# VH-VL binders against AP-3 complex subunit mu (apm3), part 30

Target 1, 249 residues: AP-3 complex subunit mu (apm3), of Schizosaccharomyces pombe (o94669r175to423)
Amino acid sequence: TNEFFIHVLERVSAVYQPNGKLAFGTVKSDMECKCQISGMPLLLLSLRPGTKLGNVRFHQSVNLKRWKQHPDQIEFIPPDGKFTLASFQTDFATQKSLPVVVEAKNKLDGRFEVRIRNTGKKSVENLKILITIPQALKSVTVTEGNYIFRASKYTHMEEGILEWSVKKLAWTSPALVLTGFLAPLKKDANSTEESSSYSKLEHLDLQYKLQGSTLHNFKVESLKMLNHPDKKSYKGVKHTIIAQNVSFR
Below, E stands for the ipSAE of ESMFold2; O stands for the ipSAE of ESMFold2 at other seeds; V2 stands for 0.75 times the mean of E and O plus 0.25 times the DockQ between their complexes.

## First folded at step 14 (VH-VL; framework fv_disitamab)

Design t3 (from s4 with heavy chain I34M R50L; at its last look DockQ between E and O 0.01; V2 from the best seeds 0.00; counts 0 for: pae O 19.5 > 2, placed apart)
Fold by ESMFold2, look of step 14:
Structure t3 (fold): chain C 249 residues (1-249), chain A 123 residues (1-123), chain B 105 residues (1-105)
Amino acid sequence: as target 1 above (249 residues)
Amino acid sequence: EVQLVQSGAEVKKPGATVKISCKVSGYTFTDYYMHWVQQAPGKGLEWMGLVDPEDGETYYNQKFKDKATITADKSTDTAYMELSSLRSEDTAVYFCATSLGYFYTSGEYFDYWGQGTLVTVSS
Amino acid sequence: DIQMTQSPSSVSASVGDRVTITCKASQGISKYVAWYQQKPGKAPKLLIYAASSLQSGVPSRFSGSGSGTDFTLTISSLQPEDFATYYCQQYSSYTFGGGTKVEIK
């Protein structure tokens, strides 16, 4: 008891262009806290000196005047239990990259291959790869994990989303591979005759979780109790990156 | 910077063979198809075939399957096209071309082209 | 394979004119059409991909539309540098249209 827990969550959305360049990216961050300190503590949370939180929304208990004078310091009287201390948003830093790399190939005979690798130094968890299938799917094999095909409501073709789920992708793992085969295109929209041509993959999305890593350059430096300066407060700080939607087009 | 640099112009006699090179820089050669396109004098563009440099697999336009041999050397990042049994109607500019999306759209539209190699077959 | 019928074969036009070029595929090809510009002695230059997506660095006076079998390239206000030959291409199996030469009237 008498501890204060901080969980920093960074929720990432990104879109990559067909030429491999980042079209845009954003990180939505939350400081989720749990207060187990008794009484009416006046807390001062200090971040790395010089830190500024862009587009920040604070819990109602935060002293906004103090923060405007010292943007790396957050003074507040916490409620009991769980609460969100701050929410903020920013664009991707150009020097940091997400650790999951995807390569895809379309073959002329309707065969396609999706290969994924972990280029980071920590395991990726709960990986989902959502592959937009533009035409009827003949078959799929995977080197690891499970897959489910979900029909789309947006077309009158047998279009859908192929969901490939992998529980854990270790940084030491070899690349994981999904191989699939598309049915031939029809000669026209209402024909039963097959052409010599195939649709191609155009779109996929990733979702995953990465523990103990951060994309933002901020750090919790200290937590002090101002109204009882001799007391020691204990803190636990945890960082999690959640890739909610990483899109490739 | 992406570059496709082709070998220089060739003048050949009927019945000869020519081998055109296309050296690549600025991207991973083995990740993308390399295509070849013919343009005869005063004519339009005609797709000849492709190679996947990763495994050497090729696909040909049926019109050119007995005329052209397309290969890739991934140790030198160079694609080649060999034209055999040359005839005067093989006089044309030959382009290499590729499509760069780093993802599932490989081998789609041609956003990068070589400068072209003129092959002249004179009797 | 899939034939691409491009029309017209040539257009005589003045600077400032709106120019429309069409391609018809012999079979449905979804949106897998590219448009290229080629000037004499040069390699083709990609203008449009996926029927309507503008390539980076291409002026916004160029636009593309269509899906299935019928596709168009439009130049909304012709400029002096736009006099060239234009090609459509389906890239499901890689055939080009016959070309459209845009000439000074």
Scores: ipSAE 0.006, ipTM 0.568, lowest interface PAE 8.7, mean pLDDT 83
Fold by ESMFold2 at other seeds, look of step 14:
Structure t3 (fold): chain C 249 residues (1-249), chain A 123 residues (1-123), chain B 105 residues (1-105)
Amino acid sequence: as target 1 above (249 residues)
Amino acid sequence: EVQLVQSGAEVKKPGATVKISCKVSGYTFTDYYMHWVQQAPGKGLEWMGLVDPEDGETYYNQKFKDKATITADKSTDTAYMELSSLRSEDTAVYFCATSLGYFYTSGEYFDYWGQGTLVTVSS
Amino acid sequence: DIQMTQSPSSVSASVGDRVTITCKASQGISKYVAWYQQKPGKAPKLLIYAASSLQSGVPSRFSGSGSGTDFTLTISSLQPEDFATYYCQQYSSYTFGGGTKVEIK
């Protein structure tokens, strides 16, 4: 075969304050390629005009002089097989809003609540939410999906982990809700007496996948073989993995 | 409920063409790749290729590039694989498969599979 | 391309036994390994992804380990429903191991 594969993976890391404001966000992107072109092709990959690659690291085959003059064009002679052409990052604050909005709250008497909603225009699927639980967990209720609680003994950590999995979050759905209840702390390890105190939960982690780019102006426009300019043989794929860290109120 | 429902078994003569369908329900067809996997009788699994149903782009295992044509029809939520110039060695079960997982990866594992379609090539 | 060498090709075991299946990649693949269970006439079923992460609904007696080139699937206490063929897969470029048939002794 005479093909070149381009896989663009975006990894978004976003940290939200208790009031829902974005505290920190970054997009780390890798252009993963597979070359099935025979010979020694001289390739020119063109991105959408005006594209800027932040903190970019290139494969050693890239013509850095061309890139410096035209930072939306990458000229290279690929190695055979799989390689990473470029790794780059940008601040997320210059990107579009994420489709999943999370409210996480500590409530009275050891109750806590997590609400999730889709503000995008497409369903979001296979969400996973991880909550670190610092004490005994009395009960959990979810409006949809499944949950698993792994006690601290089985996590090899000081705390347990509550995992909430949601298969589908439709953009028209009402918010989905997880409600949990912490058991009161004991006064000591050997006592059956319980205190009236409860730890405050601090953060949760949320992960889901999107197809497509979150970057403002990023797109692979073309791949040309400079020594045979009428010959095209490439496959472009884009996807984004979202990781959100959300603070409890 | 996520379902991948494949077309029924086929018996073909050498040199013929067969087109296998994989109809999807329970998720957004255009948001995920559709993969195809071959399993010859008594043999292991072999990845054949994938399609992006959003724009029709495909990636093929080199072994199957000239044998298989993978397509998607987003108006019917159906993926297709056509096998051409069938030989007796093409006798196998063919699976469609997808990943609906949300994880950091350059590829994907398959958490949903079709039931398989047996294609028998005999003269 | 990346070859996945799976061993053993078959295991004869009794209910309650601990069963260990290994896969070796021809080059480093980080943790991008999945494990599948397949019963005759059925599609494969995902057990493990990312080398060690258990798929939802899979019994906790299944576990995976490894990174780089060497990967292991362990069944801590074999049950009657676990007699099947098991496949590893590297999913960076989708190469499967040759399979391990787990049979009753």
Scores: ipSAE 0.000, ipTM 0.390, lowest interface PAE 19.5, mean pLDDT 80
ESMFold2 (binder alone), look of step 14: mean pLDDT 91; pTM 0.941

Design t4 (from s4 with light chain S92D; at its last look DockQ between E and O 0.70; V2 from the best seeds 0.00; counts 0 for: pae E 13.5 > 2)
Fold by ESMFold2, look of step 14:
Structure t4 (fold): chain C 249 residues (1-249), chain A 123 residues (1-123), chain B 105 residues (1-105)
Amino acid sequence: as target 1 above (249 residues)
Amino acid sequence: EVQLVQSGAEVKKPGATVKISCKVSGYTFTDYYIHWVQQAPGKGLEWMGRVDPEDGETYYNQKFKDKATITADKSTDTAYMELSSLRSEDTAVYFCATSLGYFYTSGEYFDYWGQGTLVTVSS
Amino acid sequence: DIQMTQSPSSVSASVGDRVTITCKASQGISKYVAWYQQKPGKAPKLLIYAASSLQSGVPSRFSGSGSGTDFTLTISSLQPEDFATYYCQQYDSYTFGGGTKVEIK
């Protein structure tokens, strides 16, 4: 009845070099709140001491003067119900590593392998791997999950996107594997002859959710009602990482 | 920083065997294919074969498939090439080189090279 | 097996000259060509991959072009440090061209 909920969402866009080193990354974060406190509460939200929110935009009710003096404290009068308290953005380079590691290799005779594993301590949900395929697929096998191949309409090479979906990747699981075989190329566009040659695979993208983890060292320490200092309010804090645009190039 | 360090020069008699090492540092050994390249004196480069250090799978140039044996030891981050039944025409500098195994690169060009190992075969 | 025919085998040039080296593949290989520079007693150094992409740290006077079977390396204004041997390579099956020695006239 007298509760305040905070959902911290971290949306990741990243590009990784082939050696696994980060080339570019951005984390766009929102503090989405739901206020179920009656009256006109004046709230003070305290974050882990020393926390600084980069490039922050606050809800208009936030006392900016207090925030300037104490960047880990946010004073505000919330509207009733759902609202966004703050939006901020950070570079990925100094943050924790993402927990999904991808190892993808071209093999002999048009065979390729994509291996994924979870290096974190929590399960990854709704994992989707999108693989750019430059020519016709002969076959695909997966150790877990489902796949769909979406061919391009405008090429006779039958290129497209192979989508591999995995509902859950547990942190204790062995690596999950997709194995695929490309069909041989034709010697030219107007020939029925096949060569032993294969185009190389060059791109893949990841999408997934990670519940209960944060890339920042972000923690809500306390919530106080300044205009009712002896009154206790319950807080609920939830963290979600959404990897939406993670590419290997 | 990626570094490929090869074993030192060898002088061998015809009919002997030589084993050249290529120790890798500065990256995860199993992320890269290890290739071997021959350069005879005054001649060009010729690819000999490769190994995938993760599972030991090899792929050879047909010219060298009965001459060379390429292996990798992921416990020591070292690749090896053994040349058997040496002849004077096997006198060359032998390079190890890497290509990324990730198919999401622009291909398997050789981005890092060892310093080369001279093998001299003389009677 | 894919053959790479590289020409010329040598070229004599002066500092400031434009130098063009060609490679022809015996069958189509898309853009999967690399170019390497090698100085005496040294390992080859990657200059260009994917036919036209410059490797990090390579001067912009180097450029590559081509797709399919015909590929070109161009040095727009030759510098003293560019006197070396240059190799093309197709990396579908890793065949090198025969090399082109660029030497001072």
Scores: ipSAE 0.000, ipTM 0.497, lowest interface PAE 13.5, mean pLDDT 82
Fold by ESMFold2 at other seeds, look of step 14:
Structure t4 (fold): chain C 249 residues (1-249), chain A 123 residues (1-123), chain B 105 residues (1-105)
Amino acid sequence: as target 1 above (249 residues)
Amino acid sequence: EVQLVQSGAEVKKPGATVKISCKVSGYTFTDYYIHWVQQAPGKGLEWMGRVDPEDGETYYNQKFKDKATITADKSTDTAYMELSSLRSEDTAVYFCATSLGYFYTSGEYFDYWGQGTLVTVSS
Amino acid sequence: DIQMTQSPSSVSASVGDRVTITCKASQGISKYVAWYQQKPGKAPKLLIYAASSLQSGVPSRFSGSGSGTDFTLTISSLQPEDFATYYCQQYDSYTFGGGTKVEIK
């Protein structure tokens, strides 16, 4: 065959303030490639003009002289099969909002709700919602997916973790809902006596996968074979955003 | 920037009703609970109840359960409290206040307050 | 209901004095306490949330402490603008303390 595949993986970590404003974020990216071109092709990968790759580490086949002169161009002779062409950092931009919107509320008498929806135009995959539970959890109901609760004695931490997993969140889906009930607080730290009061939940994290979208300021413009310009090759470019830790404070 | 503006003072006769408004501006109205607080002349603060503007769910102090009706209109970003069967004991300043009920806050403290509405019940 | 017993009901103090106000909850409420300042004819103003967290724009002479059932508000050096009534509030079910009026001696 005569094909070259590029998979751009963008791994996002972000923290949002209570008002929904981004406090900070980081994107760590990889260009994963698979070469099915015979011979010794000399390839030129062009990115959007003016693109800067932060803290970049290249595959050993990359012509560093060309890259230093033209930082948006990557010239290389690929090995056969799978390899990583580059690993780098890119800026997280608020202009391309992450599509999973979460509304998580403390309700009455220890009840809480977590509602999720997809405001994008593509399905979100492997969604995990991690809810920090500072006390015992009485019960949970979900409209879709599965949950696992690990109480604090099983987490080897001071707090328990409720994990809600949803395999796919379609952009056409209505909001999905988790409803939970906290157990009442104890009267004091050493008592088995319960009070009529409940903790208020304060922390939630997300993880998910989003295919077919890119974050700000990164685009593959072209791939050319310099040493055999009359040979035709197919390029496939796939973009995946992996939200590794999206926290709300 | 965040503002809670309440309706003006009211003078009512015993047995009447009054409806106090609290218009919110400067942020998304449905993200916050709206609370109502009574302060009788020379007295302390007493929480009356709250509403979630998203779904209209209410929670009342039992003392005021049969006196007050709290509502929200998310089309106008306005919360209301109606007091029925007014008596002289209902003479007070009434405040609205906001709290954020989301997990990622440090709880449901009242961070913004309206200016207060004096309701006077006299014959 | 969770009752909040606030003491003292009033304190007479001079500028520069250290003032300490306490609240006791009728049952454990973790850190879910706020403190408010109210001047005559004005709306209350949030000072402290989550027992010890200082609200933005509040002078550092204000501090809060406590967890469980016993909570304090401290004004380290009283200023002329601090003469007011102070309220604690538990916000599990929203009960206020009775208030503490801080007055000029």
Scores: ipSAE 0.013, ipTM 0.576, lowest interface PAE 7.9, mean pLDDT 83
ESMFold2 (binder alone), look of step 14: mean pLDDT 90; pTM 0.930

Design t5 (from s4 with heavy chain I34M R50Y; at its last look DockQ between E and O 0.01; V2 from the best seeds 0.00; counts 0 for: pae O 23.2 > 2, placed apart)
Fold by ESMFold2 at other seeds, look of step 14:
Structure t5 (fold): chain C 249 residues (1-249), chain A 123 residues (1-123), chain B 105 residues (1-105)
Amino acid sequence: as target 1 above (249 residues)
Amino acid sequence: EVQLVQSGAEVKKPGATVKISCKVSGYTFTDYYMHWVQQAPGKGLEWMGYVDPEDGETYYNQKFKDKATITADKSTDTAYMELSSLRSEDTAVYFCATSLGYFYTSGEYFDYWGQGTLVTVSS
Amino acid sequence: DIQMTQSPSSVSASVGDRVTITCKASQGISKYVAWYQQKPGKAPKLLIYAASSLQSGVPSRFSGSGSGTDFTLTISSLQPEDFATYYCQQYSSYTFGGGTKVEIK
């Protein structure tokens, strides 16, 4: 009955270069809490030393004077039940890798292959791979999941987004593969002759949810009750990573 | 208080259809997956699939893909599992289960279970 | 398609005995194993999650260990209310072990 629960929800927006190197990234985070502690506890939440929170917005119960002096410590008197303690934005760690790895290949005959792997230690949920198709898509084969082709506003060139959906990608699974075929380009703008050349895939977007993992750039170290130092408070800390806008260019 | 209350036991003839309900109270129904688990008489537990009550998306164990249909009605906070073309081998207790892990929106381990519904298929 | 092989299928034991139940996964699953207790006519009850974390309200005589492919549930001193069937579960894709029935001698 004397517990305080914390759910850190980390929403990632990132752009990766074709070599897998991070070009840009940000994490928008919410610290969602549920208080089941009776009375009016004065809590001190300690973060990993050196943590920096960008553009932080706190719940009104937070002692802002304490935060200004010690920006890895959050002192507050929680309301009963569910509330958001903090919302903040952090820069993406350049050494941090997300667990979903994508490889895309263009073949000389207009075929392409998209391969996806889970390199983490937990299953990935609600995975969507959004593949930008610059010309007519002829065929698609997947080893798992479903696909839908969604034409863009312009239908003259049959460009669009190929959406590949996989409900769950276990970390122990072999790589999943999508294979497709693009129509040849025309030799010139007014020719009916087909060239031997094809467009290549250059852009993918990922969306997914990863439960129980952290981005290593933010951790809750401890939770202490300042007005009752002899009491222990059992905390539950859960992390969810939501990859919302992860692009490979 | 969290409760998963299932519909009562049913006796069916081979070839019939049964629809089991699982009514939820004490938490936000649309935030968490609802799972279904089969237990044949004297046998172990077997996971059947889940539904996301938010949008109705489902995922099935391959064994049950053509046997079970899992749905959710978020207006009544009730999940359903329908079994079609019943055979004697479908005689079992069926459980609904969820993981409410304090802020996760999808289940990991099952900390809340319905009481179970016995379905008996007898000629 | 991760299989969980649970052993033994049954154990005859007396009150006060130490009982050990094992599960082996067909592929590595880190520490994402849960253990359940089930009594006749009742729903399963969660005992252990994340291989070794004790669920709230579960007596400390229950413990879990393991990672990767090999997992163990231990009851350090069996009590009368512990006679039941126990199941392991991997929760990457929701596969249960075959169960272990703990019976009174």
Scores: ipSAE 0.000, ipTM 0.374, lowest interface PAE 23.2, mean pLDDT 81
Fold by ESMFold2, look of step 14:
Structure t5 (fold): chain C 249 residues (1-249), chain A 123 residues (1-123), chain B 105 residues (1-105)
Amino acid sequence: as target 1 above (249 residues)
Amino acid sequence: EVQLVQSGAEVKKPGATVKISCKVSGYTFTDYYMHWVQQAPGKGLEWMGYVDPEDGETYYNQKFKDKATITADKSTDTAYMELSSLRSEDTAVYFCATSLGYFYTSGEYFDYWGQGTLVTVSS
Amino acid sequence: DIQMTQSPSSVSASVGDRVTITCKASQGISKYVAWYQQKPGKAPKLLIYAASSLQSGVPSRFSGSGSGTDFTLTISSLQPEDFATYYCQQYSSYTFGGGTKVEIK
């Protein structure tokens, strides 16, 4: 087995304004590797020409002199087994859009609706939707998946959290829907009497995993073994987007 | 660019009916509620009701339940408000309005307004 | 039905003055208040939402505060273009205040 595996993980945190515009976001990326090449291989990893890694931190085996001269080339002698070759980050603002679209509605009588769609070409996995519930929650219905409601007492916060979990959101599926009812507001901060007004949903957060897609124009072009140029090796490259904290406020 | 364009001013006699249009462009019409607001001459603003253009669901201010009929035609991206049995006290400017955002599609503040339609009812 | 009592009904002020307008809700409405500016013959323009959040493109001299039942709109240094009528609105069930006309002194 003369193989070297690279898994590029892009971890996204973003906040969207009520009008759908991106307020801010960041992508933190890691090149996680697994070396199954025997001996002391001297490897040269070439990225898409002109690539620059922002705020990069390298594994201790990386030849920093080579990188300073050629920022799209990484020369190193890998340890056996698993290690992280590089960690870097970029601003999310000019990258591809995330594929999960959220639509939500508050209604006058305390009803609310959350719709989730996949606009991409790959299935979204391990989707978790965290909906902040300002007051009490009366009822919930979902078209797919499971939910758990944690009242404010159990969240140690002013608000409760409704957690909606969906194993897979296929690009071919219809929108997934959650509906529910919120409790009325109180007439006064110090009253137990109910107002004719209802609380409203104000924000939600998403978490999910997307295999086989990239946000950044980052690409691994080649991997060469410099000290044994005649020896054949296999490179496997995988890309995963992890939406860790995508907020809609 | 988001636009809500209303039909022109109307002059009507008591007992007549008027239908005001609100043509939408710059966003997906069926994603957001369309609201209607009355402003009588020299008076403040008063909310009348809304329609969900997706399925036609409506909700009315009790004051206007017997006066107004709010509808939407998603094939033309146009909302309508019809006022029946007009009386002189129905003389007002009528606005369509909406709220665009993830949690602000209904029951929310109004960030987009039509230009207003003056309806005058005179004997 | 949630009534919004807006005061004063009018105020005379000079350019550069600080102007404060208040609204009181008849029942608790959390932070679900918006403020609008309306000039004669025009549609209202959104200034503030969620009691204190400034709408994009609105000058920073406008600010809002309050929660529960008592809310204020403040113009820190009045400009010539700020002479208009201002309305509060609760958007839990859509009630507007009576309006405040800001006039040149």
Scores: ipSAE 0.173, ipTM 0.656, lowest interface PAE 5.5, mean pLDDT 85
ESMFold2 (binder alone), look of step 14: mean pLDDT 91; pTM 0.944

